# Ledger of designs, part 43: VH-VL binders against o14526r1to248

Target 1, 248 residues: o14526r1to248
Amino acid sequence: MSYFGEHFWGEKNHGFEVLYHSVKQGPISTKELADFIRERATIEETYSKAMAKLSKLASNGTPMGTFAPLWEVFRVSSDKLALCHLELTRKLQDLIKDVLRYGEEQLKTHKKCKEEVVSTLDAVQVLSGVSQLLPKSRENYLNRCMDQERLRRESTSQKEMDKAETKTKKAAESLRRSVEKYNSARADFEQKMLDSALRFQAMEETHLRHMKALLGSYAHSVEDTHVQIGQVHEEFKQNIENVSVEML
Short names: E, the ipSAE of ESMFold2; O, the ipSAE of OpenDDE; V2, 0.75 times the mean of E and O plus 0.25 times the DockQ between their complexes.

## First folded at step 20 (VH-VL; framework fv_cixutumumab)

Design p3 (at its last look DockQ between E and O 0.56; V2 from the best seeds 0.00; counts 0 for: pae E 3.2 > 2)
Fold by OpenDDE, look of step 20:
Structure p3 (fold): chain C 248 residues (1-248), chain A 122 residues (1-122), chain B 108 residues (1-108)
Amino acid sequence: as target 1 above (248 residues)
Amino acid sequence: EVQLVQSGAEVKKPGSSVKVSCKASGYTFTSYAISWVRQAPGQGLEWMGGIIPIFDDAKYAQKFQGRVTITADKSTSTAYMELSSLRSEDTAVYYCARDTWYEFRSAYFDPWGKGTTVTVSS
Amino acid sequence: SSELTQDPAVSVALGQTVRITCQGDSLKHWDATWYQQKPGQAPILVIYGKNNRPSGIPDRFSGSSSGNTASLTITGAQAEDEADYYCNSRDSSGNLVVFGGGTKLTVL
């Protein structure tokens, strides 16, 4: 993650919008994460149901013959697998609740942040306005200077020269005022933007930490379930091994 | 041709004052600013201050605030830099330069005078 | 007060490219101007603004900027380019002017 405080410098004051836009993606990511987990939960639920059906199928095995006892082994294992997937479903559903809760909290945080950075936005607008006027003022001054220089070269009358000088002076004054306004606006913008940038960065970092934590929970839930599933399969193997042909 | 002609070399005693002149020609004097820059022997360039003649407004580097006075005579197209309370450390070549003050994003000095050597010795 | 920093000395082989860099917080907001100074002479403007060359300055001189840095690049250094190079800019307030410490360029 880049340092936000370094990304708003330059002639184009678009840094605020860029950073703010980045921050606004947070809630979107949260929602997407919830949706993703929801989909996984659905898959697990489906798996659970499928295993349950498989268990029933095993229960319908022919009770006659030497193989019949082994259907119970299938039934038991299938049933246990169904339970494993069901448990994961529940864990994921709970996790979704956590994600959604975070989403709500995040919206509140964003609302507050928006209120706090309004002044920065205003500063951006002010700076934009004065920045647009400054080139015009400069151009006007330069034009007057050129005119004055032309008159000088032409050895124009003193009266005309004086008039030209007056015009140049007025233009110069206007330019000076424009520059001062620009400098003031810039300074204000820089101060406020820096503050906002730091806020945005903090928000993003916090968001990422939280998201990572949620991902950790997700990973843990899935891992635990797989361990259980592994155990079920191991038991299945053991059960089969423990049943000798002579016993059947 | 745009030219800045500076006054001649000065030898001064500590505690005294020196006033260096810079006569501008070849352009409209009031359209540009004049900046003063000095350079001690074997050292770098140091901005002292500048004046915008049209406003008669001078600005000074903090280091020289209170000791330097920059003025401009529009009638003669001449800028002046007066440095008081001279010290041995003030021994340097003093340059005037034409400054494009209206270029608010740049410190654009062109041309430069040839420099005035000021020697402060007891 | 804003400060500009330059490397005190750099070397370049004849015909090679060298970059002299100026660094300072003010350069985030203001353009750097570059001057060449030879012994016993007044400084000469070589680059101003983004990349403007005054009349008489060879095209091998160019200027660039990035962040808080500005650079003067000499592409194809010539023997006559051996000199001190100074950057300057407006200070952070925009009201004053500051110079870098200068860079002595040696052409080998």
Scores: ipSAE 0.548, ipTM 0.821, lowest interface PAE 1.0, mean pLDDT 92
Fold by ESMFold2, look of step 20:
Structure p3 (fold): chain C 248 residues (1-248), chain A 122 residues (1-122), chain B 108 residues (1-108)
Amino acid sequence: as target 1 above (248 residues)
Amino acid sequence: EVQLVQSGAEVKKPGSSVKVSCKASGYTFTSYAISWVRQAPGQGLEWMGGIIPIFDDAKYAQKFQGRVTITADKSTSTAYMELSSLRSEDTAVYYCARDTWYEFRSAYFDPWGKGTTVTVSS
Amino acid sequence: SSELTQDPAVSVALGQTVRITCQGDSLKHWDATWYQQKPGQAPILVIYGKNNRPSGIPDRFSGSSSGNTASLTITGAQAEDEADYYCNSRDSSGNLVVFGGGTKLTVL
């Protein structure tokens, strides 16, 4: 039944709700990223520990005989691989701290976002209330005009015509005030919606930029570790060649 | 039997003024606004301004601000539009129309006067 | 500011349906009204308040609106419907009146 709700604000402030919902996903996405990196760090740590156990197994107590130099090469390579994965674990744990720090910053931003939603919804409520007032004011004015026209047709005295005009003018003034309240409420609503949309868009852009930077740090840490793993592998191949040539 | 009767055609020189009248009958004059709309030869309709007699409140389109004066005389149920500093491009038919200002977003013009031809020529 | 845009001309075959459109940002807030003008005559009101038809206007005339577009529809067009059609509304502030440029309807 709202006078202007169906035409000017949109169905249940749908555009505003979409923007607000998008902004609300920011802290959720940050927590999910932290959880993912934490699980990845656990995977790397488990791998590191498994490789360290394997290195100890390669030592196999006190190996003697022709293969002792080979076991040493194998043990050293396995230990270095374990260390590569342990270092990645430490880098990812440090990155988790950065993600959580960003998450705390987001909490402050989310609080301001929620406050702005309340303010904007209050403006919607004001506009809705004034929109319902207009039909009543119009009907009252029209009724006074009908009374005045009836009296004019009935050849009523000038005194009665003056009374009717006074009543009509009061109703006209009330209608004009209702229109002014509507225009003011509409302007306030439109300004608050625009301001909120611009702020939410800026917040989302900043969030995405920061999340990309965090993912970049993740990618860099993984890349650095994979380069080191490649180096360990090339060293291992070279050391095996040296042992094989020198066998007694 | 609502009727708006406009004054007769006028021929004017550039730089002069013209005042067109619009006499209303058959309804309570102060309940409605009177709007003025012009139409140059071969052109569309152009709102100039209007007045709500009960408030004695006139509003004007920006294009005509400073050149047009719209008034109403409640005792004779007559509205007037005066356009000053006439130019050749002011040659047009000038209509008055009864305006349902109180309908707000749904306001309309009904009825219209028959129009007054104003010719501005050297 | 607020402008109302109409196609300058449309044609319809006798007895067929035609739709005349009016576009403008102010139509999001303000109803369009429609006027018919025949050569040498003053305009007459055809449709107001989106789809209200005044007494004396044939029921083949109807109005509609959506977003920033308002439409005047004539179903079963008659020879006497050949005329210029104007939409009007308020400007963005609601205080001033604006007209579209008009649409010339030709009935073939």
Scores: ipSAE 0.380, ipTM 0.738, lowest interface PAE 3.2, mean pLDDT 86
ESMFold2 (binder alone), look of step 20: mean pLDDT 90; pTM 0.937

Design p4 (at its last look DockQ between E and O 0.30; V2 from the best seeds 0.56)
Fold by ESMFold2, look of step 20:
Structure p4 (fold): chain C 248 residues (1-248), chain A 122 residues (1-122), chain B 108 residues (1-108)
Amino acid sequence: as target 1 above (248 residues)
Amino acid sequence: EVQLVQSGAEVKKPGSSVKVSCKASGYTFISYAISWVRQAPGQGLEWMGGIIPIFDDAKYAQKFQGRVTITADKSTSTAYMELSSLRSEDTAVYYCARDTWYEFRSAYFDPWGKGTTVTVSS
Amino acid sequence: SSELTQDPAVSVALGQTVRITCQGDSLRHYDATWYQQKPGQAPILVIYGKNNRPSGIPDRFSGSSSGNTASLTITGAQAEDEADYYCNSRDSSGNLVVFGGGTKLTVL
């Protein structure tokens, strides 16, 4: 059995509330991931625009002179870097769509879970109601037993003793029914709490698995862009080597 | 005062039955349960079953289901425990105890009988 | 698990405090009751209903419970406290009675 099943029990159902609260954090973390990726996409878009402006600076410099072929190498490299970062912006925007789609599926899952949780909370109320009845039934039974014992000590008539026995039996039957209802309600409560623990565990495991996959997609997108940036840099170096001093 | 007086020690052969009595006095017999508990030499306490005389409703531990019969005679305020198909492992002290079943979650045994030694030997 | 588990043996120095433990799932819903048994004698009730002490039982005996665990505590242990101690309670169904295996208390 899992952490939830082993530790679900607590005083006044505190363990139930703690585990349910943990499950409810899922949609919050999904929204936080989407917000983080959105900010990273904004950073990459800003970088792309800045590199495009830098490319224009290389075009606006002194076009006449011996350094002009090297300014063209700067211009091409800056344009290609701008495109690398624009590509990452687009990949991150697509990933945000995937995160939001997962968020919509979470809404559906949590709606279904809420109906099942209501059934568990109803079992708590049934058990509480029966538990409150038991002291009254016990008190009534004891009062009938005391009356019967008093009449026995007083050596009263057999008729009155038989009447007292009948009243005691009726009170005993009421108490027995209350005990049976308690045992049944307690068993139902325990089963429903166990079932809820298993559902909460499954929801948390699914959430963590999906979040890990989304983070993997983020990491892959960043790595692919870093590879392309490296290629642009190698082209830059090669283009510098191809410009001879005699041309300058 | 409340008393539970048990029948005397018994020596039995394997395959036979034993019936132990528990005579209650000093309280209203039908209002309390009577439980039976055994203890083999050097071993712990083992609940066998009990009866609530007002209902004539006996309950048994699963280990003893089918071998033990617990009854009560309201007219003599006496409970009985009969154990059949005796074997050497049934050598034990057998206690009766007054059981406060109406306390339910807080039920307890008080008083206990002094015990009946049953020895099973060939 | 509807069974009650006790440590088989516990020792305490004269005048010191000792705790005897009883564990079982049914104790979350049903109280443990504690009995003392000396050699050759019937058990006697020492604690019921979590921490109720019957008349004639010294005030050094007390009970407590939390979760699936109940405890019998003896503060200032005396030589006459050397005995076997049993807990009992209801089983998982609430309909039957179960006993722990007993704890032999030795007072040194």
Scores: ipSAE 0.589, ipTM 0.839, lowest interface PAE 1.5, mean pLDDT 87
Fold by OpenDDE, look of step 20:
Structure p4 (fold): chain C 248 residues (1-248), chain A 122 residues (1-122), chain B 108 residues (1-108)
Amino acid sequence: as target 1 above (248 residues)
Amino acid sequence: EVQLVQSGAEVKKPGSSVKVSCKASGYTFISYAISWVRQAPGQGLEWMGGIIPIFDDAKYAQKFQGRVTITADKSTSTAYMELSSLRSEDTAVYYCARDTWYEFRSAYFDPWGKGTTVTVSS
Amino acid sequence: SSELTQDPAVSVALGQTVRITCQGDSLRHYDATWYQQKPGQAPILVIYGKNNRPSGIPDRFSGSSSGNTASLTITGAQAEDEADYYCNSRDSSGNLVVFGGGTKLTVL
């Protein structure tokens, strides 16, 4: 993650909007994560149900013949697998609750942040306004200077020269005021923008840490289940091995 | 071509005053400011002050407050720097430079005069 | 009131890159301007604003800024680049101008 305080000080002052927009993506990612986990939960539930059905199928195996006892091994294993997937489903559903809870908290945080950075937005607007006026003021001044110089070269009457000079001075004063306003606005913007940038950065970092934690939980849940599933399969192998042909 | 032509070298006694001129040409004189910068032998550049001709408003570095007077004659497109109560330490090359006073973020000096050597000696 | 500081001397091998840095509180709010001065000559503007070069200044000269620092970079130093380099800026009030102490660049 780039340091927010260093990257958004361009002449167009669009940094605030960019950062704010980035921060607004947080809740979206949270929701998407919830949706993703929900989908995984559904898949696991489906597996659970499927394994349960498979168990029933095994239970319907013919009780006749030497192979018949092995259907019980299939039944037991299938039931255990169904339970494993069901447990994962429950874990994921609980995780979804955590994600949603975080989402709610995040919205509150965002609301608070919005209130805190509104003054920065105002400063951006003020700066934008004064920035637009400055070039015009400068141009006007320069034009007046050129006009005055032209009149001087033309040996214009003193009265006309005085008039031109007055206009030039007025334009110069206007420009000076514009520059001062710009400087003030910029200073205010810089201070507020720095603060806002730091806030936004902190929010993003916190969000990412939280999201990583949730992902960790997700990964752990899935891993644990797979370990259990592996054990079930191992037991299945062992059960088959323990049944000799002579026993059947 | 924009040019700043400065007056010739000066030799002065301690306690006296020197007035250096800087005649501007090649641009609209009243559109820019003029700054004065000096450089003692083997030393760095030191800003003394500047003037916005249209306002007849001069600003000075604190170090030179009370000793330096910067003026501008719009009719001749000439800026002046007068330094009083001269000391040996005032021996330096004095430069005038064109400055864009309406630039809000920069001290923009271009071009520079060729410099005027002022020697203060007993 | 405000002060700009520069390293008094730096060296660079011919064809290499060198960065001269100017530091001061005013640079947080104002741009640095860079001048080149050779012995017996008046200073010449080389960089102004964010990264503007006047006509006649080679493109190997560039300017940058960060925080309270500004830097002049010469990419591919030439023998003729050996000179003193000065930065200046508006002071913190914006009303006055201050110069750095200058940096003597030696091209080896």
Scores: ipSAE 0.707, ipTM 0.897, lowest interface PAE 0.6, mean pLDDT 93
ESMFold2 (binder alone), look of step 20: mean pLDDT 91; pTM 0.944

Design p5 (at its last look DockQ between E and O 0.52; V2 from the best seeds 0.00; counts 0 for: pae E 2.4 > 2)
Fold by ESMFold2, look of step 20:
Structure p5 (fold): chain C 248 residues (1-248), chain A 122 residues (1-122), chain B 108 residues (1-108)
Amino acid sequence: as target 1 above (248 residues)
Amino acid sequence: EVQLVQSGAEVKKPGSSVKVSCKASGYTFTSYAISWVRQAPGQGLEWMGGIIPIFDDAKYAQKFQGRVTITADKSTSTAYMELSSLRSEDTAVYYCARDLWYEFRSAYFDPWGKGTTVTVSS
Amino acid sequence: SSELTQDPAVSVALGQTVRITCQGDSLRHYDATWYQQKPGQAPILVIYGKNNRPSGIPDRFSGSSSGNTASLTITGAQAEDEADYYCNSRDSSGNLVVFGGGTKLTVL
């Protein structure tokens, strides 16, 4: 790996490395959330079916027996509980659709993020190449300057002085061009690094905010069902009390 | 033996121009840049700009862009700095310095001229 | 920033060691060069290319750099070391030159 490639993920780029790793983890976290909610929906559906089965058992009670009114109370309560859990199952299935839709949007933004990382690595390679050639260009220029100064002291012919001057000028232009390429490549790399870091930071913030909102929706759906279950239980207690009054 | 000899002190009126010369000797003039640095009384050094004579191409600090012109005459091994639209705050010592521009990681000035005092007063 | 920042003044007791600092973002990519200036005189080069001394500069002068900071160290300061000290470097573009504000060294 090149010197610049080693530093891309090293101590100088530690914050960038952490941010990139975090955004890369985003789609995995989204899939894990969807899987968790799916398992919870399966639990709720199983509970709903079990309560519906209990309601059917309550329907098999003797119509004219003294316990018949209480079998009807069990049937109504069991049916209502089955419906509470079925409704939660449906809410969770809808929430899974929202999570998966977000996951698909993540894939689009992560494709652009990958392109940015590749572009930044390309800039590192360009900078590395120019950096390795600069000392050679400087040395060549200095050697031409030394030759020119030596010939000036030696009182050589004008023809040889003109040749030396031409060689020095060519070396000067080559060095100037290499220095300009170095400065441009360095500035391009620094700008791409900054732009990528800011973009990754914004992506991670948006991801966490969105995940928090999805968890909020999950929590509210469960809370609403808990309230409904409590209401069914209070109605069950009231219905039992009414039957006790009628059996006197 | 490397020498940079600057022109003498000048007194100028506001709104006029000054042109300071810097004659190089003891080295190949076109192989090095000439930078211009000023210092107002009691203040620090300010880079104004510089020129690489072989390219006849000058660069300027943003603060002086549009007011300063730096040129070089290769036939006399002399660099010039001209500052226009003079103000009282342009009163300063103006130095030229040989700039080892091929030291691509540094701003390496050696030697310096002795300076030219420019006084701007009514 | 492309500017170089120096403390305006530092003091050192005769024979003691002092460090003068120069900070700027461009120093992450470019080297600082150090100049000494005595009253009424042109600056002279004292340290270049991180830690190179020109001929005639005493070996008590040395340079170092780390991150965005360059330092000039004078070990065993002498009375004649009392002067203003400037750093310079290239700016963030690499095309222009920037100077620090200067540090007045007083030898006590």
Scores: ipSAE 0.458, ipTM 0.773, lowest interface PAE 2.4, mean pLDDT 86
Fold by OpenDDE, look of step 20:
Structure p5 (fold): chain C 248 residues (1-248), chain A 122 residues (1-122), chain B 108 residues (1-108)
Amino acid sequence: as target 1 above (248 residues)
Amino acid sequence: EVQLVQSGAEVKKPGSSVKVSCKASGYTFTSYAISWVRQAPGQGLEWMGGIIPIFDDAKYAQKFQGRVTITADKSTSTAYMELSSLRSEDTAVYYCARDLWYEFRSAYFDPWGKGTTVTVSS
Amino acid sequence: SSELTQDPAVSVALGQTVRITCQGDSLRHYDATWYQQKPGQAPILVIYGKNNRPSGIPDRFSGSSSGNTASLTITGAQAEDEADYYCNSRDSSGNLVVFGGGTKLTVL
């Protein structure tokens, strides 16, 4: 993650919008995560149901013949697998609740942040306004200077020169005022923007930490289930091994 | 041709004052500013302050605040820099330069005077 | 309140390219101006604004900026380019002017 405090510098001052936009993506990612986990839960549920059906199929095996006892082994294993997937489904559903809860909290945080950075937005607007006026003021001054210089070169009467100088002075005063306003607005913007940038960064970092934690939970849930599944398969192998041909 | 002609070399005693002049020609004096920059022997350039003649408003570097006075005479197109309470450390070449103050995003100095050597010695 | 920093000395071989850099917080908001000074002479403006050259300055001189830095580049250094180079800019407040410490360029 880039340091947010360094991304609002420059002439166009678009940093606020960029950073704010980035922060607004947080809730979106949270929702997407919930949706993803939901989909996984559905898959696991489907597996559970499928295994349950498989167990039933095993139970329908012919009771006749020497192989018949082994259908029970299939049935038992299938049932256990169904339970494993069902448990994972439940874990994931619980995790979804956690994600959604976080989403709600995140919205509150964002709302609060929006209220806190509104003054920065205002400062951005003020700066934008004064920035637009400054070139015009400068141009006007330069035009007056050029006119005055022209008159000087032409050895114009003192009266006309004085008049031109007066106009230049007025233009100069206007320019000076514009520059002062710009400097003031910029200073205000920088101060507020820095604060906002730090806030945004903190929000993003917190969000990422939380999201990572949720991902950790997700990973752990899946891993545990796979361990259980592995055990079921191991038991299946053992059960088969324990049944000798002579016993059948 | 735009020119800045500075007054001649000065030798001063510690505690005294020196006033250096800079006469501008070849352009409208009131349309630009004049900045003063000094350079001690073997050292870098140091901005002292500047004046916008049309406003008769001078700004000074913090280091020289209270000790330097910059003025402009519009009738003669001449800027002045007076430095008081002179010390040996004030021995330097003092430059005036035309300052395009309306270029608010830059410190645009062009042209420069040839410099005035001020020597402060006991 | 703000300062500009330059390397005190740099060297360049004849015909090669050299970059002199000026660094300072004020350069985030203001442009650097570059001056050349030879011994016993007044400074001469060589680059101003983003990359503007005054009349009489060779095209081998160019300016650039990035972040809190500004650079003067001499592409194809000549013997006559041996000099001190200074950057200046407005300070952070915009009200005052600050100079870099200068860079002595030696052409080898």
Scores: ipSAE 0.591, ipTM 0.843, lowest interface PAE 0.9, mean pLDDT 93
ESMFold2 (binder alone), look of step 20: mean pLDDT 90; pTM 0.935

